# VH-VL binders against Arf-GAP with Rho-GAP domain, ANK repeat and PH domain-containing protein 1 (ARAP1): the designs that were tried, part 17

Target 1, 186 residues: Arf-GAP with Rho-GAP domain, ANK repeat and PH domain-containing protein 1 (ARAP1), of Homo sapiens (Human) (q96p48r954to1139)
Amino acid sequence: ASMGDTLSEQQLGDSDIPVIVYRCVDYITQCGLTSEGIYRKCGQTSKTQRLLESLRQDARSVHLKEGEQHVDDVSSALKRFLRDLPDGLFTRAQRLTWLEASEIEDEEEKVSRYRELLVRLPPVNRATVKALISHLYCVQCFSDTNQMNVHNLAIVFGPTLFQTDGQDYKAGRVVEDLINHYVVVF
Short names: E, the ipSAE of ESMFold2; O, the ipSAE of OpenDDE; V2, 0.75 times the mean of E and O plus 0.25 times the DockQ between their complexes.

## First folded at step 22 (VH-VL; framework fv_felzartamab)

Design g3 (from g1 with heavy chain A33M; at its last look DockQ between E and O 0.81; V2 from the best seeds 0.00; counts 0 for: pae E 4.6 > 2)
Fold by OpenDDE, look of step 22:
Structure g3 (fold): chain C 186 residues (1-186), chain A 121 residues (1-121), chain B 107 residues (1-107)
Amino acid sequence: as target 1 above (186 residues)
Amino acid sequence: QVQLVESGGGLVQPGGSLRLSCAASGFTFDYYMMNWVRQAPGKGLEWVSSIWGSGGFKYYADSVKGRFTISRDNSKNTLYLQMNSLRAEDTAVYYCARDLYTDLGWYFDSWGQGTLVTVSS
Amino acid sequence: DIELTQPPSVSVAPGQTARISCSGDNIGDKWVYWYQQKPGQAPVLVIYEDSDRPSGIPERFSGSNSGNTATLTISGTQAEDEADYYCQVWDSSDDYVFGGGTKLTVL
C-alpha cells in the first residue's frame, strides 16, 4: 500500500521527520557531502522514480548503502519528494508569507519573521524544514569540494521547496536566508 | 518580462578575439544560471558555456575549452563571453539564454535574439 | 556522450498531427526539452520535462519520452507551427546536448 502524499501521512521517525527524508539526508550526508555538484547533478529518471516509489511504499524497509545507490539518484528522489508535496513543505497557506519575509531588509527583523513563520508550520513540516536546512548548511560547509555554496543550493532548492517554475527568485532567497541564518533561526 | 539582449558580435579574423555581452532585465539576475548557445548559419543549436549565479563556477563545451571564457557582472546584470583564438567554425549567431532548474535537468526558458559572430579571413 | 538524432524534416497538412522524434540511447532516463525556432527568431521553449508545457504554449503541443525515443506531437497543426524544432537533454557530464533539429513544413 502506498503511503500518503502529505508529510504527516508519511512514516515518521522519532523527531517527527518523515523516514523518507531521513533516509535520503542520512545517505547524502554519509556519501555525498564531497560529491561535486551534489543536488545540482541529476539522477537517472528511472532509477530516481523507482527509489522514490520504494521509499513512498515503505521507507522503513529501504536501506540505502554506499555503492548500491548513486548519490545523485538519492538526491533527486529527495528533491522530487519535496517538490511533489501536495501542500508544499512550507504549506500553501503560508507560502506567500515566507516569500514576503525574504524582502525584509533589516536582517534582525527578517530572522525574527522567519522564526515566527516556523512556529506557524505544522510540527512535521517544521521538523522537516529544520532537518533539511541543517543538512544543507552542512553541505555548503564543503562547498570548496562539492562546488555547492549557499547561493547555489538556493538556486536548486528554492524552486523545489516552494514548487515554483523558477520564476520567483524569492524562493531561492528564503532558502539562502535560512541556510545563512540557520543557527539563529532554528 | 524577461529580456536578454546580446551585443558585441561582428567580423573578426581567424586567431582574433571578441567579447560578447548580454544585458539582462526583468528578473533577479544573480539567482539564475546563464548560458551561451550558438547556431552556425543553416545549422543546429550548440551549447557553448554556462555560469552559475554566483559567478564562481563555469562550464564549457569541449569545442571552446581553453579559448572561451564566460563571466558575469551581477551588479550590472550582464553576461559576458570572451572569445579568443577564434576559428572559422566559431562563426555563428550567439544566443544568451537563461537556465531554469528542474529536479532532473536543466533547460533554457528564455533566449535573446542573438548576435552574429563571423570569423573570416 | 549521448547523441540525439532527429529527422531532418517532417511534413504535415494543416489540421493533421505532426510527430517529431528524438532518438538517443536511454533517452527515456533523461528529461527531454523541446524548442521551436522560426526563421530569423530565437528558440522558444515549447516542452519541458518530457511532456509539460510552459505558459503560453498551445495545448496542441505535447511530448512523450520512453526507451530510446522522445516525441514531440503537434495535434491539429497550424500554419504558424511551421518551424525548426530541437530536442535537448542535460548530460551528467554537465553538457547540454541538442538534437540536429527538424524542419516542420505545413503543406
Scores: ipSAE 0.609, ipTM 0.874, lowest interface PAE 1.1, mean pLDDT 93
Fold by ESMFold2, look of step 22:
Structure g3 (fold): chain C 186 residues (1-186), chain A 121 residues (1-121), chain B 107 residues (1-107)
Amino acid sequence: as target 1 above (186 residues)
Amino acid sequence: QVQLVESGGGLVQPGGSLRLSCAASGFTFDYYMMNWVRQAPGKGLEWVSSIWGSGGFKYYADSVKGRFTISRDNSKNTLYLQMNSLRAEDTAVYYCARDLYTDLGWYFDSWGQGTLVTVSS
Amino acid sequence: DIELTQPPSVSVAPGQTARISCSGDNIGDKWVYWYQQKPGQAPVLVIYEDSDRPSGIPERFSGSNSGNTATLTISGTQAEDEADYYCQVWDSSDDYVFGGGTKLTVL
């Protein structure tokens, strides 16, 4: 992977969220919430790669316009960005602790543990997790149309956010728990 | 150890029905999309149907749409294919396959041994 | 919906390089997966995402994908590589599309 591609090395917006993440999330929120299979579908390889390269070069100068970018290309660029983070969104240091928290049987205790773990993330990572989970909560609100309920989003984002070699049950549970309990966790 | 074991194949007359089962073990079944893929004797692979982990999304090849129904019982770790209005061209070995997600696409990382369905008089 | 075409057969001498093509309209804009199937066995994934190898697949297997053609390449082909090979893409409409298959014969 490229050196210098850590989350803290990205251009940041007003809320300490990488501009890459904000651009993609904002576009999908405006244009993609009713798109069937959003995030499950994959964009065209060449278009996704060119978009991601443009965003990595200078995300502030990239403006996504309806009709000029396919929502699946934008969703794939976001997923690829998160997948390629050298230390991951939840950081290597905290990865195991997050995954172990998903196994807590008492829901109130589990939610409390997630709140503690969020506080311990670096500020940029925490802001990015909040923005992403808030977005995924909105996506599942349209699941009757887009067919991406919480469980389906967890299948996609578990491996993406925890950078597993395939589906990981614990990674999926973390994502599912965070979406289901968004209001009380954040 | 991931294992997928198909059953329920056999000889059936045209217009008949058959239900295939696939018993899954060695992984958390409800977190994986599951598929049926078939192979007619001496022919290539043909995707038949997919079902997502929660069972909400079901997809079918045009050749089987309206005749086949995919389902799953996550409490029993079992995938099913209900095949109705069977035709001679449905004769094939039917494989159960586990789908693996990457941010770049979907592919079949684990396959069962297959179960033979023969449709003839 | 994309249609994938493969040559029905390819023959190579042991130790030579085999190339198996998979042609489709703008296949270069999709990720290509390759499966090996030996007689009486289920398929085994040998290449994913155009060019990556799963754990346990020999380095002599490689892949490429550009324009309208994806290619599976087996360098230093061995007798054990004799099998049927299928390319596969995932269609954006949630269809899995397989090529017709190529029988690789190692003389």
Scores: ipSAE 0.283, ipTM 0.706, lowest interface PAE 4.6, mean pLDDT 87
ESMFold2 (binder alone), look of step 22: mean pLDDT 90; pTM 0.917

Design g4 (from g1 with heavy chain Y32W R98K; at its last look DockQ between E and O 0.78; V2 from the best seeds 0.00; counts 0 for: pae E 5.9 > 2)
Fold by OpenDDE, look of step 22:
Structure g4 (fold): chain C 186 residues (1-186), chain A 121 residues (1-121), chain B 107 residues (1-107)
Amino acid sequence: as target 1 above (186 residues)
Amino acid sequence: QVQLVESGGGLVQPGGSLRLSCAASGFTFDYWAMNWVRQAPGKGLEWVSSIWGSGGFKYYADSVKGRFTISRDNSKNTLYLQMNSLRAEDTAVYYCAKDLYTDLGWYFDSWGQGTLVTVSS
Amino acid sequence: DIELTQPPSVSVAPGQTARISCSGDNIGDKWVYWYQQKPGQAPVLVIYEDSDRPSGIPERFSGSNSGNTATLTISGTQAEDEADYYCQVWDSSDDYVFGGGTKLTVL
């Protein structure tokens, strides 16, 4: 665990997305979509930590370039950032309601519930969730190459985004649902 | 609670084949990656193989590549290990282990009691 | 490939502190996990992410990891702590690597 500010306290770019998230997502989109095991593989702790510290200090001054940073360090920095959010990406207040939504059996009802929950998020959180899920949707489009289908991404990001120890599968189910229904949910 | 029960172990000759099974309960089986880990008599732990929940991605230790095949039937909550071309050094207790993920690593949070495989002429 | 080295055995008197090392190149850049295995039983996770304890694991179990060495520490060691202990890491090549194991004897 490291020092973490609220999501809204971060340097924000256009569309209320934290620059740190944008930098990482943009880099991975450019350099990591076809990387085998992207987001599943982990970077080196020391490199990941240094990068994350730099991004937290001044994300706008950090320029990630192909060949200068390993994609797994960038992906690990992103995951750690999201995991370390004091209130979580989905907020502590709404965390359980998201997990409960994953148990809805009717798909149309479930999608409607997710839409409702998204509206309840702070604007920065909602924008960040949309950007992240959109990115993950793109990642899974290359699953034949990178070996990261929707389910695999959900396994990775469920515990990260909901700040769990990985024991509750519902967190992954939420992520899986959001990726699978990205077009209709967002 | 999580329960993993291995079966299928026994005595087999070198070059022979054996199929292990692991019956899982107490958790959403199809969500989790499952693993085989073995332990030779009086020796340490050795990871053997992993299969993700979707069943599409499989990984093997170099020592068993080309000889062992991991698979699963999510409808039966069962993990399998098909072992071909068995060698004496494959003699071990084979454990079924449930996978867990954190931001920087994978580990095993649940283990079965294991099933003994003995390869001997 | 990373190799993890553990001492084959460690002895401690009851109530004393046991320390089991796990050495590997740049192991401090990886999460280290520790398992306890008693005779005839399956391994049990006792430490994850270098220093965190699963629910149900006594507080006397702790872990650290830096540089080239991870350490499992058992303070106030009890007779029931006598077991084999294994360290484990995952290296981004989808390989789970275990140490050779350490037999802890409580004298």
Scores: ipSAE 0.452, ipTM 0.820, lowest interface PAE 1.9, mean pLDDT 93
Fold by ESMFold2, look of step 22:
Structure g4 (fold): chain C 186 residues (1-186), chain A 121 residues (1-121), chain B 107 residues (1-107)
Amino acid sequence: as target 1 above (186 residues)
Amino acid sequence: QVQLVESGGGLVQPGGSLRLSCAASGFTFDYWAMNWVRQAPGKGLEWVSSIWGSGGFKYYADSVKGRFTISRDNSKNTLYLQMNSLRAEDTAVYYCAKDLYTDLGWYFDSWGQGTLVTVSS
Amino acid sequence: DIELTQPPSVSVAPGQTARISCSGDNIGDKWVYWYQQKPGQAPVLVIYEDSDRPSGIPERFSGSNSGNTATLTISGTQAEDEADYYCQVWDSSDDYVFGGGTKLTVL
């Protein structure tokens, strides 16, 4: 019965990135990049739910402090927030088009299609996708320590961002493609 | 449709070695974590080992750590379990299983039919 | 690390409600998954994330998880539901932990 607010209804920063997303990403960037299995590991359900509820109520008032919040609780709160978005990060209207783009065999054509699809997203969604993929690119840069290479991140974030049961590998392919082509797509 | 087919089970004496194989089809094998889960006769399920898709970690249950080695050949879509220093307690049906991620956890969405390993003199 | 305890067996009459418990220290802080295994067959997932059903699983299957107990509930139990049922959690150490299994008998 928990219901998350829509993406556009969130408290936003100057760049149209929800404060809840920024708080979680910033904390993990500062404290979690060398944590083994970051994003693959799960936090405690009760701690994750309390954190997420606090962030949904007033994200600007929440301070994530090293020692007070476990990185796995923060990563789980972020994943749950994205999973629970009523319309999803890529929107229900565009979901299938994104998934179909992952099947394009020509890499230059696929990259061009991703750029076009990003432009079609609402501004808040587009800014949030960029912030998340930029963050995941940074996470995989530490993969020799945290063990989260692009494949491992894509397996986690594909179902999370496209709100699937994980059966369709195409969601993971989109995430993997966006991370691998980050420089040219964004 | 995901298909997982185990092979290589049989009768082995204590202290012996055996290598299990699992042929996979119907999905992009090298993207997904793969697992071995075993079931002793008349007993419940016990997770044995996991291996991430490409370049990922290998994980082992304490009961098999140091004796079993999980591996995969992504060019052949095949998962392996090398079992050394086998004990009577390792007698079980060994299942190949594929991970799937949801929200805050991992679960097994696809299983093979299993291969029987019997360790007895 | 967490140990999961299930009753060895549960018996119900057709059409009645079966409840299969899975007990573990603070299991309510973990997501619980339930598998059905019929004799000679591979396990099949019937509940994920405590209470959600995969596509194709009948609505009579439901789940709950709080405190130290997770419960699989089968309402209107049918003969084809006769099987072994296992609960599973995923540990933050990338370990999968199963309960001992419960044999559901439909008389």
Scores: ipSAE 0.154, ipTM 0.641, lowest interface PAE 5.9, mean pLDDT 87
ESMFold2 (binder alone), look of step 22: mean pLDDT 90; pTM 0.901

Design g5 (from g1 with heavy chain A33Y S50D, light chain D94S; at its last look DockQ between E and O 0.78; V2 from the best seeds 0.00; counts 0 for: pae E 2.2 > 2)
Fold by ESMFold2, look of step 25:
Structure g5 (fold): chain C 186 residues (1-186), chain A 121 residues (1-121), chain B 107 residues (1-107)
Amino acid sequence: as target 1 above (186 residues)
Amino acid sequence: QVQLVESGGGLVQPGGSLRLSCAASGFTFDYYYMNWVRQAPGKGLEWVSDIWGSGGFKYYADSVKGRFTISRDNSKNTLYLQMNSLRAEDTAVYYCARDLYTDLGWYFDSWGQGTLVTVSS
Amino acid sequence: DIELTQPPSVSVAPGQTARISCSGDNIGDKWVYWYQQKPGQAPVLVIYEDSDRPSGIPERFSGSNSGNTATLTISGTQAEDEADYYCQVWDSSSDYVFGGGTKLTVL
């Protein structure tokens, strides 16, 4: 079935970014940057599920309009899509290497290691990581209003992107590091 | 092994103050939101306060707003609840609870054993 | 502002199925969590996100949520299942709301 489709099965935009990801990120960038607790909050379960189903069926046909979709429903659909990827955004093969890089004590060495790991990702995965981290960098720029600073975003996106049970802080640290070092990494 | 240990409970007169502590161990404290939940004798659970991982964002139940202050010291792995202007209705066992995020949900996966606060003259 | 209503008590014979309801306006559009609390102990999570079990929770615990009612179901109820059970929702205003609790008695 189509539940938890791989990145290679997604409709892609001009930049090798899945249309699902682009639609959600673009909508939240336009309508959600000042929303308190964006990404921390969960949308309504029925609306989130219906939106995700339509995006999985034909993402190009879905056009998100302000006033018709709550930002929390869109953010939840994006998070569910990323959580359900069968191989994960960072791939199963590279997941542990990414997590181990977060333990490097020297910041310059750690940043260099992240850049090396990004090059090793498949092109669609690399483009998607860049788009997502770029978006989260923008979200934290509004943290005085939305309350989602880098650390709070990392708490949510660590387990989401690395598909963990939330017991290990390394996934959050990777996300936090990538956002904090966005300019030099990307 | 996740461990949460509350302390600082006791007997206090109405209008008094008390400071609760929750010592955390066995996990990376700053990657978890923390909560206080209370239970009056013979009654159900009542959420009291929430503090986010960075410690800058705090939320309170209406019944305690303006009287209680939640805080955390991530360098000491400790959660606090400063309780001022205490009332008889604040009498309860106070639990420290860890808020775990995974699988796109938040839930209290770990609780301390609680500390009793009794507000009585 | 959602308010959660639970029956004060439920009694079942050993081996039978216990059903504990949690009623709230449009609760089916919220994630529901269930906690078990035995006397003198802290609560323990038994169901998260309506129907999922944390690691270590027996398969006899299950949950459902639709419309205005969420239900915790315990099949093959055992004496050790005697406890208070609380439903809880989290909403977009960052408030945690608990039901009033249900005392399960296994006779």
Scores: ipSAE 0.564, ipTM 0.805, lowest interface PAE 2.2, mean pLDDT 88
Fold by OpenDDE, look of step 25:
Structure g5 (fold): chain C 186 residues (1-186), chain A 121 residues (1-121), chain B 107 residues (1-107)
Amino acid sequence: as target 1 above (186 residues)
Amino acid sequence: QVQLVESGGGLVQPGGSLRLSCAASGFTFDYYYMNWVRQAPGKGLEWVSDIWGSGGFKYYADSVKGRFTISRDNSKNTLYLQMNSLRAEDTAVYYCARDLYTDLGWYFDSWGQGTLVTVSS
Amino acid sequence: DIELTQPPSVSVAPGQTARISCSGDNIGDKWVYWYQQKPGQAPVLVIYEDSDRPSGIPERFSGSNSGNTATLTISGTQAEDEADYYCQVWDSSSDYVFGGGTKLTVL
């Protein structure tokens, strides 16, 4: 897989969120919240790659329409995009600090730490994290239908967002914490 | 080091029941999906069941639906497979396998050595 | 449901290249994973995402996937490579699907 451009080099929307992320999140919100196994299920490789290439080339020109794109292709494209970020969504510089924060036992202290870490992120990264976590919070609200509770989402997105091979559980824990404490962290 | 150790296998009569266990160590158990995969003697691999990290979501192969129940105790780092109404075709080595995720797929990165279940009259 | 077909057996001389195929309808649109299983042992992942190697897997192992066929290639095959090899995909309807397995014999 080829590495993508930096997050800040992407086409940005009004809220400093890359259009590629917005397009995918918006589509999944509209079409995928009740999809069983959303983000767990994988799209077709060829379709996912083509979609991702199109989005990377010109996200503003890509129109995702209900019924035209399989939600799993869109979700896979989003995950791949996030994984392919050169510095990762949480940046290489801050990656370990985020993982360490997940080990804080006191919940109030942990929330405070996450707030501090968010402030250290570049604006585009911070906005993207907020948008993504907000979206995942919405996804887990439908866990009875889509079978994707906070923990399950964390298992999937931990490795994706922190660019691990799945062996570092702390990555998932960070994502889990952010979703669970979304209201107070953001 | 990731370790998975299956136990509970043995000889059982058709229609009988058996419970398998898999003791996990060397990783944070509750942050991984776990699976049972079986292999009949001299045959290939067959996925049986998986359970998600929280233990709330379970999936089964059609061949075992209604008869097998997967569960886990994260406090004990243990995976279970309750097998009821066992049939001769259920005879196999049962492997516990850890699930890993990549962007476009799930796969088994770690396996136990398996435990043999023999269903015979 | 997708079905994966493998040749029952493949033979290769030491130092030669072994190729094991895994056929399925539009398998090129899925990630293919490969497992090695030696007698009396558990399977070991040798290829993931069509062509990537886990840490510790020798470079002589490679994979490809296109159209209806995925291929595990072992260049410079060694005696210790004698084993059963299984391809696997993840399917949204069937979850994990395995091929029938291929016995690789090193002559």
Scores: ipSAE 0.439, ipTM 0.824, lowest interface PAE 1.8, mean pLDDT 93
ESMFold2, look of step 22: ipSAE 0.550; ipTM 0.796
ESMFold2 (binder alone), look of step 22: mean pLDDT 91; pTM 0.930
OpenDDE, look of step 22: ipSAE 0.417; ipTM 0.813
ESMFold2, look of step 23: ipSAE 0.526; ipTM 0.788
ESMFold2 (binder alone), look of step 23: mean pLDDT 91; pTM 0.924
OpenDDE, look of step 23: ipSAE 0.401; ipTM 0.809
ESMFold2, fold request of step 24: ipSAE 0.489, 0.451, 0.461; ipTM 0.778, 0.777, 0.771
ESMFold2 (binder alone), fold request of step 24: mean pLDDT 90, 90, 90; pTM 0.905, 0.906, 0.912
OpenDDE, fold request of step 24: ipSAE 0.403, 0.396, 0.399; ipTM 0.807, 0.806, 0.808
ESMFold2 (binder alone), look of step 25: mean pLDDT 91; pTM 0.928

Design g6 (from e4 with heavy chain S30D A33Y Y110S; at its last look DockQ between E and O 0.77; V2 from the best seeds 0.00; counts 0 for: pae E 3.5 > 2)
Fold by ESMFold2, look of step 22:
Structure g6 (fold): chain C 186 residues (1-186), chain A 121 residues (1-121), chain B 107 residues (1-107)
Amino acid sequence: as target 1 above (186 residues)
Amino acid sequence: QVQLVESGGGLVQPGGSLRLSCAASGFTFDYYYMNWVRQAPGKGLEWVSGIWGSGGFKYYADSVKGRFTISRDNSKNTLYLQMNSLRAEDTAVYYCARDLYTDSGWYFDSWGQGTLVTVSS
Amino acid sequence: DIELTQPPSVSVAPGQTARISCSGDNIGDKWVYWYQQKPGQAPVLVIYEDSDRPSGIPERFSGSNSGNTATLTISGTQAEDEADYYCQVWDSSDDYVFGGGTKLTVL
């Protein structure tokens, strides 16, 4: 079910990242990195929906501060936003190409292919992928505390970013690969 | 074709132990969280325990904490439940269930046939 | 956290509509899943996310969820629909919560 505008139709910051994404990522970075099960847990539906509605209406007017929102409501709003993008973060046109790249057996060839695919994404999509993967890399750095290693994050974000109905091995592999090779790919 | 096959059930005395196994096939096992759900004779479904994809995190219902241990061997596509200090109220059919993630939550899209555990003197 | 209540039984004649309720405090704020269990068999998912049908589930199965009540509806009920039906939510405390089950009798 497509809710809201495309990625490029969102309010954007100076770095071509949607303000919605920046607000949520920044809040989770400040308040959520040590939260057990961050991103695996789901927020309260009504609070998540109200937050997402306000962000979609005017993201610049929404300021998330410690104690104002539960981290699980914010993480759920971000996941819902990404899942509801009409064309998806990796775009419908490139979706299969990204999934096929995950099956490349040679690791250096796979990384090179991911770099090429990133260049071919629209600028807003590319900037958003980099910001999100950078954030997830930071989340897994705290996995001893929050329990969300790269594999567990990929299980959650594969379906979210590729908009599948449930877990998807290839979609999860793309996310896992991007996090594991974050420094070299980006 | 997704298949889940439980084994290891049987008759045991109170205080005894059993180890249940669930052989999985037809899907990429390590990309799915897995669960045990039980059903006492004539009663409803009760979630028992869950385990995350890589096996790093495990969850238990209060009724079994400290007595049951869930584990998985992703190289063998097998889920386990070690049940210790068994009680009469643990008598049930134990189902292996595959967990499906969505942003709205987690639910079971595939179930095994179950294995009967009877705890009786 | 949330407790789900179902009627223990529902009876309908073949061809009529069966409605099975699942009540819980503010259940409309959660996604509801429904499982069918025939005697001696494992549960089968028949409705997910309140109202969606998995592939292979007949169109006569539908669901709704609002306020404090979710409802599984079976239109044109057939003899093979005779089974136990369980509602389920996933609670934010990492708990799976099942309703007590409803025995549907088709006579």
Scores: ipSAE 0.368, ipTM 0.724, lowest interface PAE 3.5, mean pLDDT 87
Fold by OpenDDE, look of step 22:
Structure g6 (fold): chain C 186 residues (1-186), chain A 121 residues (1-121), chain B 107 residues (1-107)
Amino acid sequence: as target 1 above (186 residues)
Amino acid sequence: QVQLVESGGGLVQPGGSLRLSCAASGFTFDYYYMNWVRQAPGKGLEWVSGIWGSGGFKYYADSVKGRFTISRDNSKNTLYLQMNSLRAEDTAVYYCARDLYTDSGWYFDSWGQGTLVTVSS
Amino acid sequence: DIELTQPPSVSVAPGQTARISCSGDNIGDKWVYWYQQKPGQAPVLVIYEDSDRPSGIPERFSGSNSGNTATLTISGTQAEDEADYYCQVWDSSDDYVFGGGTKLTVL
């Protein structure tokens, strides 16, 4: 059982980012940026589930500390949270339009389209997407160490964020584009 | 539809070399991890090697480490397995398999029909 | 490294329920995948994430995983279900581990 189904129903921080997302991203930033295979590797299901349940119950009371939590459990909890969003991070209503945007060949036009789509997202969703993509941009900066370049992160997060089974490559392409063009898109 | 077609199998002597190929079609090749899985005659499945979509990171089973090299050419939608220092125990049908990712883990959703490698004197 | 153990063979009469076990230490804490392989054919994914079915897989196929045992269940087994079945997990060391396989015979 979890409290709150939508992002807006979650405990929110000052920047309209769910505290659960902030806690996970913050921990991984501190402890996981140089972890080989970060976000690619999966945590233990039982530990991940327990952590996720705790975060969903009261994210503000959860204090993730180095050595207490395995980074892969935290990363798995984050991905599972995002994947399990009933409306998805990009919303069901706009999901296809995001995927279609990835097919735009002109890069400037594509970036412009992504900007437009971001504006269409609810404020909490938009803030969360920005925070997540910013974090992933930081993760890929350490790709020489963690082996998670933009493309690899996209392969992982595409299915997660768009709630696909991995068969639609466009989901990954959207994530890849957002990371690559983070500065100009956000 | 997803198609994987292996080729390059055949008879080779112990200590010899062989290069397998897998031609992929029906999907955007570079967005998927690819793997080789083999099956000795009358035996079970054994993972051999995997490679990430970008081709930069490779993994091997201990049984083939140092002898086999996985690679891919995304421009040709082709996966390769260079097999050196072949042993009798390497005799198997070698399958090319597409690796899907979910938040829950990695698994093989698509398989080729395999190519037979026989190592015998 | 985790080792997955399957019974070498299971027999079932048509229409009956077949159960194939896959045992491993704390396997319930891992996601288990199941593959079907018919003679002379490549493996086919029939269960992913312990209990989910890919598109095209009949509903009579189901899976569970808890403790030290994952189970593939085939209800109302049909003659066409006769095949070898393999369980598989992903190890954190980037290894893919398969069970030894189970030959399902439909009597």
Scores: ipSAE 0.400, ipTM 0.801, lowest interface PAE 1.8, mean pLDDT 93
ESMFold2 (binder alone), look of step 22: mean pLDDT 91; pTM 0.914

